# Ledger of designs, part 22: VH-VL binders against B box and SPRY domain-containing protein (Bspry)

Target 1, 197 residues: B box and SPRY domain-containing protein (Bspry), of Mus musculus (Mouse) (q80yw5r259to455)
Amino acid sequence: SPLLTQLWAASVLGSLSGVEEVLIDERTVSPLLHLSEDRRTLTFIAKKSKVCSDEPERFDHWPNALAATAFQTGLHAWIVNVKHSCAYKVGVASDQLPRKGSGNDCRLGHNAFSWVFSRYDQEFCFSHNGYHEPLPLLRCPAQLGMLLDLQAGELVFYEPASGTVLHIHRASFPQVLFPVFAVADQLISIVRGPLAT
Key: E = the ipSAE of ESMFold2; O = the ipSAE of OpenDDE; V2 = 0.75 times the mean of E and O plus 0.25 times the DockQ between their complexes.

## First folded at step 18 (VH-VL; framework fv_tezepelumab)

Design n4 (from m1 with light chain V97L; at its last look DockQ between E and O 0.85; V2 from the best seeds 0.00; counts 0 for: pae E 4.4 > 2)
Fold by ESMFold2, look of step 18:
Structure n4 (fold): chain C 197 residues (1-197), chain A 121 residues (1-121), chain B 108 residues (1-108)
Amino acid sequence: as target 1 above (197 residues)
Amino acid sequence: QMQLVESGGGVVQPGRSLRLSCAASGFTFSDYYMHWVRQAPGKGLEWVAWISYSGSNKYYADSVKGRFTITRDNSKNTLNLQMNSLRAEDTAVYYCARDLYDFWSGAFDIWGQGTMVTVSS
Amino acid sequence: SYVLTQPPSVSVAPGQTARITCGGNNIGSKYVHWYQQKPGQAPVLVVYDDSDRPSWIPERFSGSNSGNTATLTISRGEAGDEADYYCQVWDRSSYHLVFGGGTKLTVL
């Protein structure tokens, strides 16, 4: 893939064209999650919080959140620090992803509206539409990078520190996608763009 | 209709093995974590083991760890429990159960009818 | 390991309210689930996530959970409610599921 060649070359030789500034949309955050003031860190609180405001866009059963940024065309990249969590999902979702209820339509990876890299303890999967593909990783990544090319229909999960590609998914994506997140252990944090501290 | 059906129970001598099976129908089996729960005669419920979607995560009660093995075959919608080195205290009805959630809570919304395992000399 | 404690039995007169308790250290920080089991039958989920009810369970079954005690409440008790009732949690530290010892409900 030309995308994979570009990623590898950029990791070895210097710079990508940039990592998006991705922030969590506080209106979408599940009552099972606490969102930091800078809107980058989701912390699992293990039991629903009554302090979350009741918004139409809020996930009310699953520990999900969406980013505020929508992707419509082109190439996009963002990175999530996952070193503190053994239970999370990260990827992309359509704006049609339902927010309310305990059904599979709101459960990331179990519907046609979401595409996620999932971890629970030692189990790593790529999940979409109820298909859960095991990914045999040798070690737990500390960071997960996502590359999305909406026109080419590619979603790449990689480890930023090594440039190692963890999974590539090819599909005809909906025209509008949001970064999507779930956390069920400790916390995950969106890394500030660009890749630097 | 959503259903779980256990099979493979019976009477066995101590130290022998049995393999239990659970057939799932009416729902997408691969979307759910699955459990075995047992109940000794006249006693309460005791959780035995659970297994994740692909089987990469398997957890066991201390009383059975090292002797029992939970497995699943998503292509056949079946959950299995291999029980080795059986003891008298393993005598129980064994239930197959579906987990309503995935990894931060556990509520069993669908249960099988159970299969009886008797370990007696 | 985490322990849940239930009274071995509770009695209620027909038409009256029964309360079945489930004790555990800081159980209010956990989601508690409740099962009804009649003789010779598999358990049936009656309350989950402390206070939510499956659609087929009558509204007279309700639950609460705070501090060190969760409670299953059955209002307007009926003879058909006679069963064993179990509370259950998931223990995050061990990844194990824990049941209470069970409570036999007798309607007079």
Scores: ipSAE 0.260, ipTM 0.723, lowest interface PAE 4.4, mean pLDDT 88
Fold by OpenDDE, look of step 18:
Structure n4 (fold): chain C 197 residues (1-197), chain A 121 residues (1-121), chain B 108 residues (1-108)
Amino acid sequence: as target 1 above (197 residues)
Amino acid sequence: QMQLVESGGGVVQPGRSLRLSCAASGFTFSDYYMHWVRQAPGKGLEWVAWISYSGSNKYYADSVKGRFTITRDNSKNTLNLQMNSLRAEDTAVYYCARDLYDFWSGAFDIWGQGTMVTVSS
Amino acid sequence: SYVLTQPPSVSVAPGQTARITCGGNNIGSKYVHWYQQKPGQAPVLVVYDDSDRPSWIPERFSGSNSGNTATLTISRGEAGDEADYYCQVWDRSSYHLVFGGGTKLTVL
């Protein structure tokens, strides 16, 4: 129902004003990524950088990065500008997500510790634990909104401009979740909450 | 043990059609991009096509584009290659292969034994 | 289309080091993968992402990639290493996969 979609969008927008700023944890950023000075933009690098430090928190193989903000309770919302990238993953990951290695353990959506919306060219999927549910989107979203309700155990992906819900996932989430990102084409950027709209 | 097994090869005349199949086992088939690679007798490897997780995205080599169609059935752990308007130069062993990656890079860590396709008048 | 160039053949004496090259325009900006193929068998991945090695592949196999040339190095060559070797890349501009022409390694 268009009416229900609009009502939902209005409720989400209202909740955005109360959400804290989301920044990338520079210690987690893969050598395949460049992080902007303001810690909001991840740019894909075709070859691994040789200048990355060896922090235990740093992903060393996949083009992943975690937000510095941990979610433990309540309702959380953030938006990512993805209009420049045709290859990305965005969503949430638990603190149990391994950082080192080339296996599926560290690959977003291919393990039990991550829940992500994925784009590769014209394919859109929701991915978790190696299951990839296709999402029949009519158009590529320029921005992707995430709504996480830890109490209700619900993760929602939506298009902010239209308020269209793209996917809803319900699960018993772990105690601690982080926004998680991957990009393998150009760049994605976290949108500033109160200042972006 | 992870395994891919091709079938459907044979001898056909030019202009005819043939359908190859690849059966996957020992891993979550739907969790991987899949490829077809062929090798003409005494020649090198040539990539033919790849297909994404759900099959929503497909790409083909220029030599087969418009004639070949790659599909998959995740419920049956099966990869297929429909080959139409076959030519003599399509004669080759056809391998199915699993992609180690998805949107980052492409590398083939699991291969089938291959199935021979011969196109001759 | 992107093109990879390999020498048709390389020979090495037992115990010596074999080097197989793969040339391509700015190939150093791409990840290169290597496959071994013995007669009548399917290819086997021996090196991926320039220098990473599957756990079941001996440490004698190594890879490097810079500039316009990638190299597969096989140290302490043995008779069992005799095979065809292919380099391969993924071309993100076309979404195609590209193989080199292959190199026949002979262990004398």
Scores: ipSAE 0.826, ipTM 0.918, lowest interface PAE 0.7, mean pLDDT 94
ESMFold2 (binder alone), look of step 18: mean pLDDT 94; pTM 0.958

## First folded at step 20 (VH-VL; framework fv_tezepelumab)

Design o1 (from m1 with light chain H33Y; at its last look DockQ between E and O 0.76; V2 from the best seeds 0.78)
Fold by OpenDDE, look of step 20:
Structure o1 (fold): chain C 197 residues (1-197), chain A 121 residues (1-121), chain B 108 residues (1-108)
Amino acid sequence: as target 1 above (197 residues)
Amino acid sequence: QMQLVESGGGVVQPGRSLRLSCAASGFTFSDYYMHWVRQAPGKGLEWVAWISYSGSNKYYADSVKGRFTITRDNSKNTLNLQMNSLRAEDTAVYYCARDLYDFWSGAFDIWGQGTMVTVSS
Amino acid sequence: SYVLTQPPSVSVAPGQTARITCGGNNIGSKYVYWYQQKPGQAPVLVVYDDSDRPSWIPERFSGSNSGNTATLTISRGEAGDEADYYCQVWDRSSYHVVFGGGTKLTVL
């Protein structure tokens, strides 16, 4: 796998040069979430905000948010700091993911349009289309790295600090994918990547 | 229609064990956290335990911790409650219930009819 | 442990509005859920997320939550509303579900 090779190289070199800048699309942010000014940090709000604007792109029930920029081709890498949260989902979602509603069609990992690594307390899972695969992690990762190869149809979750691969998912992904996030405890933050030119 | 059906209740002596089962139908069982809730005769509702959709995460009320074990078999759409070292105060109708949520809250939109457990000498 | 407090009983005349309270420390910061239980039956969810209502529940049932008190309101009370009502929350610190003691509603 090209991604695994790159990951190995990154672990050896102590740095991943291909980490991208990912920002959250404020229009998608659930009323259960607060987005930081720099559009990188999502903080869970225990009660839905009453001042949330009503955009068609906005999730209205689940604590979800999408990245502003979609991936359509090539290799992509981003990292999320999750050390402060005991309840989160991170991964990718297609543009077909519904935004409105309380059903599983909008619930990350419970539909055909999302692929997510999930933590709740000591439980870790990979979830897609209602299939929830337990991941027997020995320790909680402080950061989660995602590697996506749309052409190869490969999504890798790894721990950046150790280079340990946590899970690999292979599938025929749709043409357009977004980094997707959910948090239901404290906060998660996208690690800053180099500015895109 | 969506439903839950409990079974396994009965009369047992203190110190004995009993295994309850809950059969789910009409919905994708694996997509939901599940709970056991009990109700002693003439008393209120008492939460007993919950289990995550994968079955890897479980929590128990202090009153049953160490004695009860909640499990699920998603391939069979079944929720179970193994009750060991039963006490008189465990006497109750036991309900299984589906959780609307995960992670940030718990709410029970589907309940079984309940199964009666009586612990007496 | 987190505790929810309900009055043991509430009585209303037919056609009048019943209000059942649920007290808890800073309960307004939590989502509250309400269940109706009639004799010999399983509980039925009537209000979720403080004030949302399942589609099969009449609009006569409503909920509110602020400060230290959540309230279930049943307008235009009728004999069929006689039941026990329970409030419930999720306790994040313990990962436990907590029920109130229940309130018996009588329609006189």
Scores: ipSAE 0.875, ipTM 0.932, lowest interface PAE 0.6, mean pLDDT 94
Fold by ESMFold2, look of step 20:
Structure o1 (fold): chain C 197 residues (1-197), chain A 121 residues (1-121), chain B 108 residues (1-108)
Amino acid sequence: as target 1 above (197 residues)
Amino acid sequence: QMQLVESGGGVVQPGRSLRLSCAASGFTFSDYYMHWVRQAPGKGLEWVAWISYSGSNKYYADSVKGRFTITRDNSKNTLNLQMNSLRAEDTAVYYCARDLYDFWSGAFDIWGQGTMVTVSS
Amino acid sequence: SYVLTQPPSVSVAPGQTARITCGGNNIGSKYVYWYQQKPGQAPVLVVYDDSDRPSWIPERFSGSNSGNTATLTISRGEAGDEADYYCQVWDRSSYHVVFGGGTKLTVL
């Protein structure tokens, strides 16, 4: 029952008090991106910035960034404001995700290390390991919620405004996962957690 | 090993239709956006159309919009171009090309050898 | 709508450096791609993202892009470099690919 599932998801998410504070790890940010001072907003620059430092953790080709927060057990939720972008990927990545090079190993959704909800213009997909599952969304979400249940091995993408579940992926996840982001149009912003100041 | 092979070209009268096909092998076809690019005899390259993974994004050059339709079948590793209402100006070699990118287009690293379309009375 | 301009031809003496230009309004804000096409053959990507090369392309091929001009540079020009060369950009406003008109390189 799609209606029953949708009502259940909205009820569960509405009862969660712990949308987590997720901040972007500045050391990982691609030279194609600018990171805001509060570490929540990634803005696409279109061409590489020549002022980025040489960090071993930095993505050097694809417009990616990781969060500083590592998830190892339990249930985790975070929300990204995607209203301003028609080109983004959001999801989770293993600590084994390579940072350097123009190959698919660093390209979100095109390798075994990353699991992402992606948008490009009118195309929405869930992507993992080079498999791009089309998602038949009725409308473009303004916010995208992620719920990661490491005990159940589930990653849920949902729309916070409606409570609609957009996609559920079930997998045997590696033990260390980070929220991961890519943006190639305008900007995306992590929504502040309830305990942020 | 990676290969694109076009077929379906030929000689056709103005106003008629042709359907071009491009068969992909040696790589995961569904992992790439695909393009058609054409070249009139003695002229330069002209981009024709591109298609995203599922076909939810399709874009066409102004010169062919409304007459040509790009499609793909990921289960058969094929890219297609339906060309309707053909004109003499559509006479060209038609190439299919693989795009390395999915947020912007333009790194065509694999091309077919092309198929010739001649529109002549 | 977005237009790229290339000289119709460029000549270079053997062993000398050829430079092929690609003009466009604010082309320096876009990544530029370069293709080599020999007679009767499909194009071959020689430079991408302004200045990067596929691993099979000799380092004699290099690219630059700033302001209103992108340039393909072929050092130590050889007879084997004789070909048509096309620049290409992505136009984000239309989601279209745009090619330049092409430049015939002759090594005299």
Scores: ipSAE 0.720, ipTM 0.869, lowest interface PAE 1.4, mean pLDDT 90
ESMFold2 (binder alone), look of step 20: mean pLDDT 93; pTM 0.954
ESMFold2, look of step 21: ipSAE 0.713; ipTM 0.865
ESMFold2 (binder alone), look of step 21: mean pLDDT 93; pTM 0.952
OpenDDE, look of step 21: ipSAE 0.865; ipTM 0.928

Design o2 (from m1 with light chain D52Y; at its last look DockQ between E and O 0.75; V2 from the best seeds 0.00; counts 0 for: pae E 2.8 > 2)
Fold by ESMFold2, look of step 20:
Structure o2 (fold): chain C 197 residues (1-197), chain A 121 residues (1-121), chain B 108 residues (1-108)
Amino acid sequence: as target 1 above (197 residues)
Amino acid sequence: QMQLVESGGGVVQPGRSLRLSCAASGFTFSDYYMHWVRQAPGKGLEWVAWISYSGSNKYYADSVKGRFTITRDNSKNTLNLQMNSLRAEDTAVYYCARDLYDFWSGAFDIWGQGTMVTVSS
Amino acid sequence: SYVLTQPPSVSVAPGQTARITCGGNNIGSKYVHWYQQKPGQAPVLVVYDDSYRPSWIPERFSGSNSGNTATLTISRGEAGDEADYYCQVWDRSSYHVVFGGGTKLTVL
């Protein structure tokens, strides 16, 4: 696989270009989440503690958030520290992902607009369009790497510490994708890689 | 169109075993966490157990832990409850229920009609 | 070990508003769901996440939750609302589901 070869060569040679500056878009953040000042850490608040704003892009029921950067072409990579959470989803979503309501249309992995790696306690899945592929991991990852190749139509989830590929999804992705996140336990943090500016 | 149908209830003596089944139709079974909930005659609802998508997570009420085993077969769209070492206090109608959520708050939007289990000599 | 407490019965005149309470330590920090059960029938979800209704449940059913008390409110009570009502939470610390003891609603 050219994608996997490029990733592994970059990690060995220290020359990976294009690790993205991924920051959370505060306008999308669910009332169930607190966003850190540096816009990298999402912390789950078990109940809403603020009135929901009328922001059209804000998720109002599910504990979701989007990154500010959209991907349309090319190769993109980012890493999330998931060490402190036993309940989260990370991946990509279309710009068409609905924001409002309690239905599956806004629930990551339960619709055609979102593609996520999910963890709930000891169960790991890749989820898209209501299909949950179990990923029988032997260990809980402390960090999750995502690599998106829009030219090849590949989304890769891997563990940065070991280089282990956890899942590869191949699809014809929609034109515009955002990194997407959900947290239902403690917190997750976007990690700035050593090659990022 | 969406349905849950329980079966396998009956009358058994204490110490015996029963296996309950719940057949799902009209929705993609593997996309939902599933629960067993029971109700003794004239009493309230008591949660029994739940199981995650693949069965990697299983949780039980303290009253049944070690005696009951929840399983699922996603290829057959069935949920099962193996009940061993049955006691008189296990006498109840047993419902299977679909979880609207996967990790958040456990709201049950679809229930079966229930199957009666009676444990008496 | 989390406990939900409901009154065993509530009575209301026809056309009046019924309120059914569910007490629990810091229940305002949890999401509360409510079920209606008529004799010989399975429970039906009427309110979830404190205050949301399934699309098939009439607007007359509403809910609130704060502090140590969640409340199911049924406005314009009618004979068809006579049933047992259960509150329920998912306890985040144990991953267990907990039901209240149930409240029998009578409309006279």
Scores: ipSAE 0.482, ipTM 0.793, lowest interface PAE 2.8, mean pLDDT 88
Fold by OpenDDE, look of step 20:
Structure o2 (fold): chain C 197 residues (1-197), chain A 121 residues (1-121), chain B 108 residues (1-108)
Amino acid sequence: as target 1 above (197 residues)
Amino acid sequence: QMQLVESGGGVVQPGRSLRLSCAASGFTFSDYYMHWVRQAPGKGLEWVAWISYSGSNKYYADSVKGRFTITRDNSKNTLNLQMNSLRAEDTAVYYCARDLYDFWSGAFDIWGQGTMVTVSS
Amino acid sequence: SYVLTQPPSVSVAPGQTARITCGGNNIGSKYVHWYQQKPGQAPVLVVYDDSYRPSWIPERFSGSNSGNTATLTISRGEAGDEADYYCQVWDRSSYHVVFGGGTKLTVL
């Protein structure tokens, strides 16, 4: 796998090259979440807050948020700091993911439009289309790295500090994917990548 | 229609064990956290335990911790409650219930009819 | 442990509005759910997340939650509303579910 090769190389070199800057689309942020000014940190509010605007892109029930920029081709890599949260989902979602409603169609990992690594306390799993594959992790990762190869149809979750691959999912992904996030405890923060020029 | 059906209740002596089962139908069982809730005769509702959709995460009320074990078999759409070292105060109708949510809130939108457990000498 | 307090009983005349309270320390910061239970039956969810109703519950049922008190309101009370009502929360600190003691609603 090209992704695994890159991951190995990054591990050996002690530096991850190619990590992208990912920012949250404020228009998608659930009323259960607070978005930082730099658009990198999502904080769980515990109770829904009044939404300032009613954009059609905004999740209105689940504590979800999407990245502002979609992936359409090539290799993509981003990292999320999850050290402070014991309840989160991170991964990718298609532009077909519904935004409104309390049903499974908007619940990350419980529909055909999202692929997520999930933590809830001591439980780790990969979730897609209502199938939940337990991940027997020995320890809680402080950071989660994601590698996405749209052409190869491969999504890799790994621990950046160790280079340990946590899960590999292979599928025919849709043409357009967004990094997707959910948090229901404390906060998660996207690690800053190099600025796009 | 969505349905939960409890079974396994009965009369047992203190110190004995009993296994309850809850059969789910009409929905994707594996997509939901599940709960056991009990109600002593003439008393209120008491939460007993919950289990995550994969079964990897479980929590118990202090009153049953160490004695009860909640499990699930998603391939059979079944929720179970193994009750060991039963006490008189465990006498109750036991309900299984489906949780609407994960992570931040627990609300039970589907309940079984309940199964009666009587612990007496 | 987190504790929810309900009045043991509430009475209302037919057509009048019943209000059942649920007290808890800073309960306004939690989501409160309400259940109706009639004799010999399983509980039925009537209000969730403070103020939302399942599709099978009449609009006469509503909920609110602020400060230290959540309230279930049943407008235009009718004989069929006579039941026990329980409030419930999920406690993040313990990961436990907590029920109130229940309130018996009598429609006079």
Scores: ipSAE 0.419, ipTM 0.799, lowest interface PAE 2.2, mean pLDDT 91
ESMFold2 (binder alone), look of step 20: mean pLDDT 93; pTM 0.958

Design o3 (at its last look DockQ between E and O 0.04; V2 from the best seeds 0.00; counts 0 for: pae O 5.6 > 2, placed apart)
Fold by ESMFold2, look of step 20:
Structure o3 (fold): chain C 197 residues (1-197), chain A 120 residues (1-120), chain B 108 residues (1-108)
Amino acid sequence: as target 1 above (197 residues)
Amino acid sequence: QMQLVESGGGVVQPGRSLRLSCAASGFTFSDYYMHWVRQAPGKGLEWVAWISYSGSNKYYADSVKGRFTITRDNSKNTLNLQMNSLRAEDTAVYYCARDLYDFWGAFDIWGQGTMVTVSS
Amino acid sequence: SYVLTQPPSVSVAPGQTARITCGGNNIGSKYVHWYQQKPGQAPVLVVYDDSDRPSWIPERFSGSNSGNTATLTISRGEAGDEADYYCQVWDRSSYHVVFGGGTKLTVL
């Protein structure tokens, strides 16, 4: 029910107990990014790597990557360390998100396939389908938590250290969603869940 | 389809102010960072300023810092440049330009420009 | 602040290949964009990301970038290619945009 979902969300916002193991799908990683050996850290390399193989699933223009884990039902949570980056996007994307080209249909937040929390320098937004809602943050978060409730149709962005809710988006989501990432400054890292050890 | 149209140029004396406007049409204005670029008569292109989606980020060339203010009104699809304490060296055609990339600075759409002349 | 250097002018015979250079310290680590400007007109993007073309720009326009030099190449030069050409980068460390001084192309 919506009430049970809200009670679970409140509990997760105050702890890390529900955080899941999320790994980057190496096949999707843009040539503008380097993926760490443990598949959790994306580093922006400023100019395309010539050694990066050409894959059907790989983003070829925007510095994007998808997680390997798909979400179809239920309640899911994951955390990204964003301390070192002033330019990133994190959120969810449909399996229909195109991979190739410089158009808006591959650009996170500028299409109907992606829903992201974005930062560029001092500007924070929630972006979907070309709408960029400014988020008046009191300070730059070091970590971003995401909570996806597919039954209730809610995507929550929160700061894990304080439990502060930064934004809630309500929508009728498509059947299959992946965690999605973009980074255009330094690096971001997926935080290990307690069950990954 | 996509257009940028500048207005507000004119002839002013040094020390005066002008406000330039740029009207956008044919694309979702709020999706793009926007720039002002100027060109003095017979000279090359000089970048002036850029502004992010909401205006939280604004950057200026050293030659105009403290005198010029870039703003935008997404509800009216307009970009503005407030130019205070104008100097003779500010004389130029002023273009507004759309940034194709939030962080790569390629300008795929330009207005036709508006002339600002600062002379005593 | 970052500086881009272009030759003031380049001449080419009709039907021949013109090469316009853009010099900068380690410019090969940056994406270079090129604009064409004809008299009385606004600039037009002709090459971006070193070597990509907008779909409406003829294939005769191409670009390359390595080391300290980026180059705009215009094959089979035509009188209609006479214009000023500017290179441009976005310097991420300063958050500033930098243009080269411009090159006037003449097709004799």
Scores: ipSAE 0.153, ipTM 0.689, lowest interface PAE 5.5, mean pLDDT 87
Fold by OpenDDE, look of step 20:
Structure o3 (fold): chain C 197 residues (1-197), chain A 120 residues (1-120), chain B 108 residues (1-108)
Amino acid sequence: as target 1 above (197 residues)
Amino acid sequence: QMQLVESGGGVVQPGRSLRLSCAASGFTFSDYYMHWVRQAPGKGLEWVAWISYSGSNKYYADSVKGRFTITRDNSKNTLNLQMNSLRAEDTAVYYCARDLYDFWGAFDIWGQGTMVTVSS
Amino acid sequence: SYVLTQPPSVSVAPGQTARITCGGNNIGSKYVHWYQQKPGQAPVLVVYDDSDRPSWIPERFSGSNSGNTATLTISRGEAGDEADYYCQVWDRSSYHVVFGGGTKLTVL
């Protein structure tokens, strides 16, 4: 696998090349989330005391958010700092993912339009189309790395610090994918690309 | 001062239509979700519908879904409720209310209400 | 559909503390709001988000919410507190707003 090779190289060299900048699209951010000014940190909001616009792109129920830039071709890599959250989802979603509603249509990992690594307390799984594959992690990762090869149809979740591959998913992905995020506890932050490793 | 003023109530026969209006003043109308709440004579409060800032999102109580339409005109600071196929059980004082928050909040500003009577 | 249950009436002597309950399945996981309504008047928000109070509402009004019961507490009850009180929540499953049946508070 080209992705595994890249991970190996990163592990050996102590650096991962090709990590790109990913920013959150503020228009998509759920009212349950606060987005930092630098568009990298999503904080779960327990109270509803928030002012946000109601763009069609905005998730209105689940604590979801999409990246501003879609992936259409090539190899992509990004890292999310998740050390402060015990409840989150990270991965990719197609542009067909609905934004409005409380159903599974908009719930990450519960529809055909999203592929996510999920944590809920000590439980980890990979979720897609309502199928939840348990991941027997030995410890909670502080950071999660994603590698996406659209041509090869491969999505890899790994722990950047150790280079340990946590999960590999192979599928025929749609042409357009977005990094997708959900947080229901504390916060998660996208690591800056050039400074990721 | 912040206020909401309902209008358009009256007496109508079953099956007829009526359009209520709520005029907002004293605050930035477009920054708030808005609601309709009704109260039948001698009865409790019943939520009717809510509408988002721009009107992109709307939800209705099951009792009025398919018959009522909530709209807003932010340029005129008005909230509207189009009521079609009216029934006797729709008889009530209709209040417009401002949502304290932009997401499932409490109602901090209420109008005085407008009475709608549906009778043969 | 989500249902909120209130006692139809509560009585309190002047100067005493009135407590009005609002029951709902796991209501403690929701934010509860309370409204006061006097005859011929529109409702007035008295407590929101379980225990927060609008600036125009006296400190005598307070709220709590846990388990399956939310409570509106009115300390040092006055004749002017005689009114109907309604609890209210938002139901995430339906996106609907739900009101309780209301409680008539009588100050004896």
Scores: ipSAE 0.027, ipTM 0.602, lowest interface PAE 5.6, mean pLDDT 90
ESMFold2 (binder alone), look of step 20: mean pLDDT 94; pTM 0.964

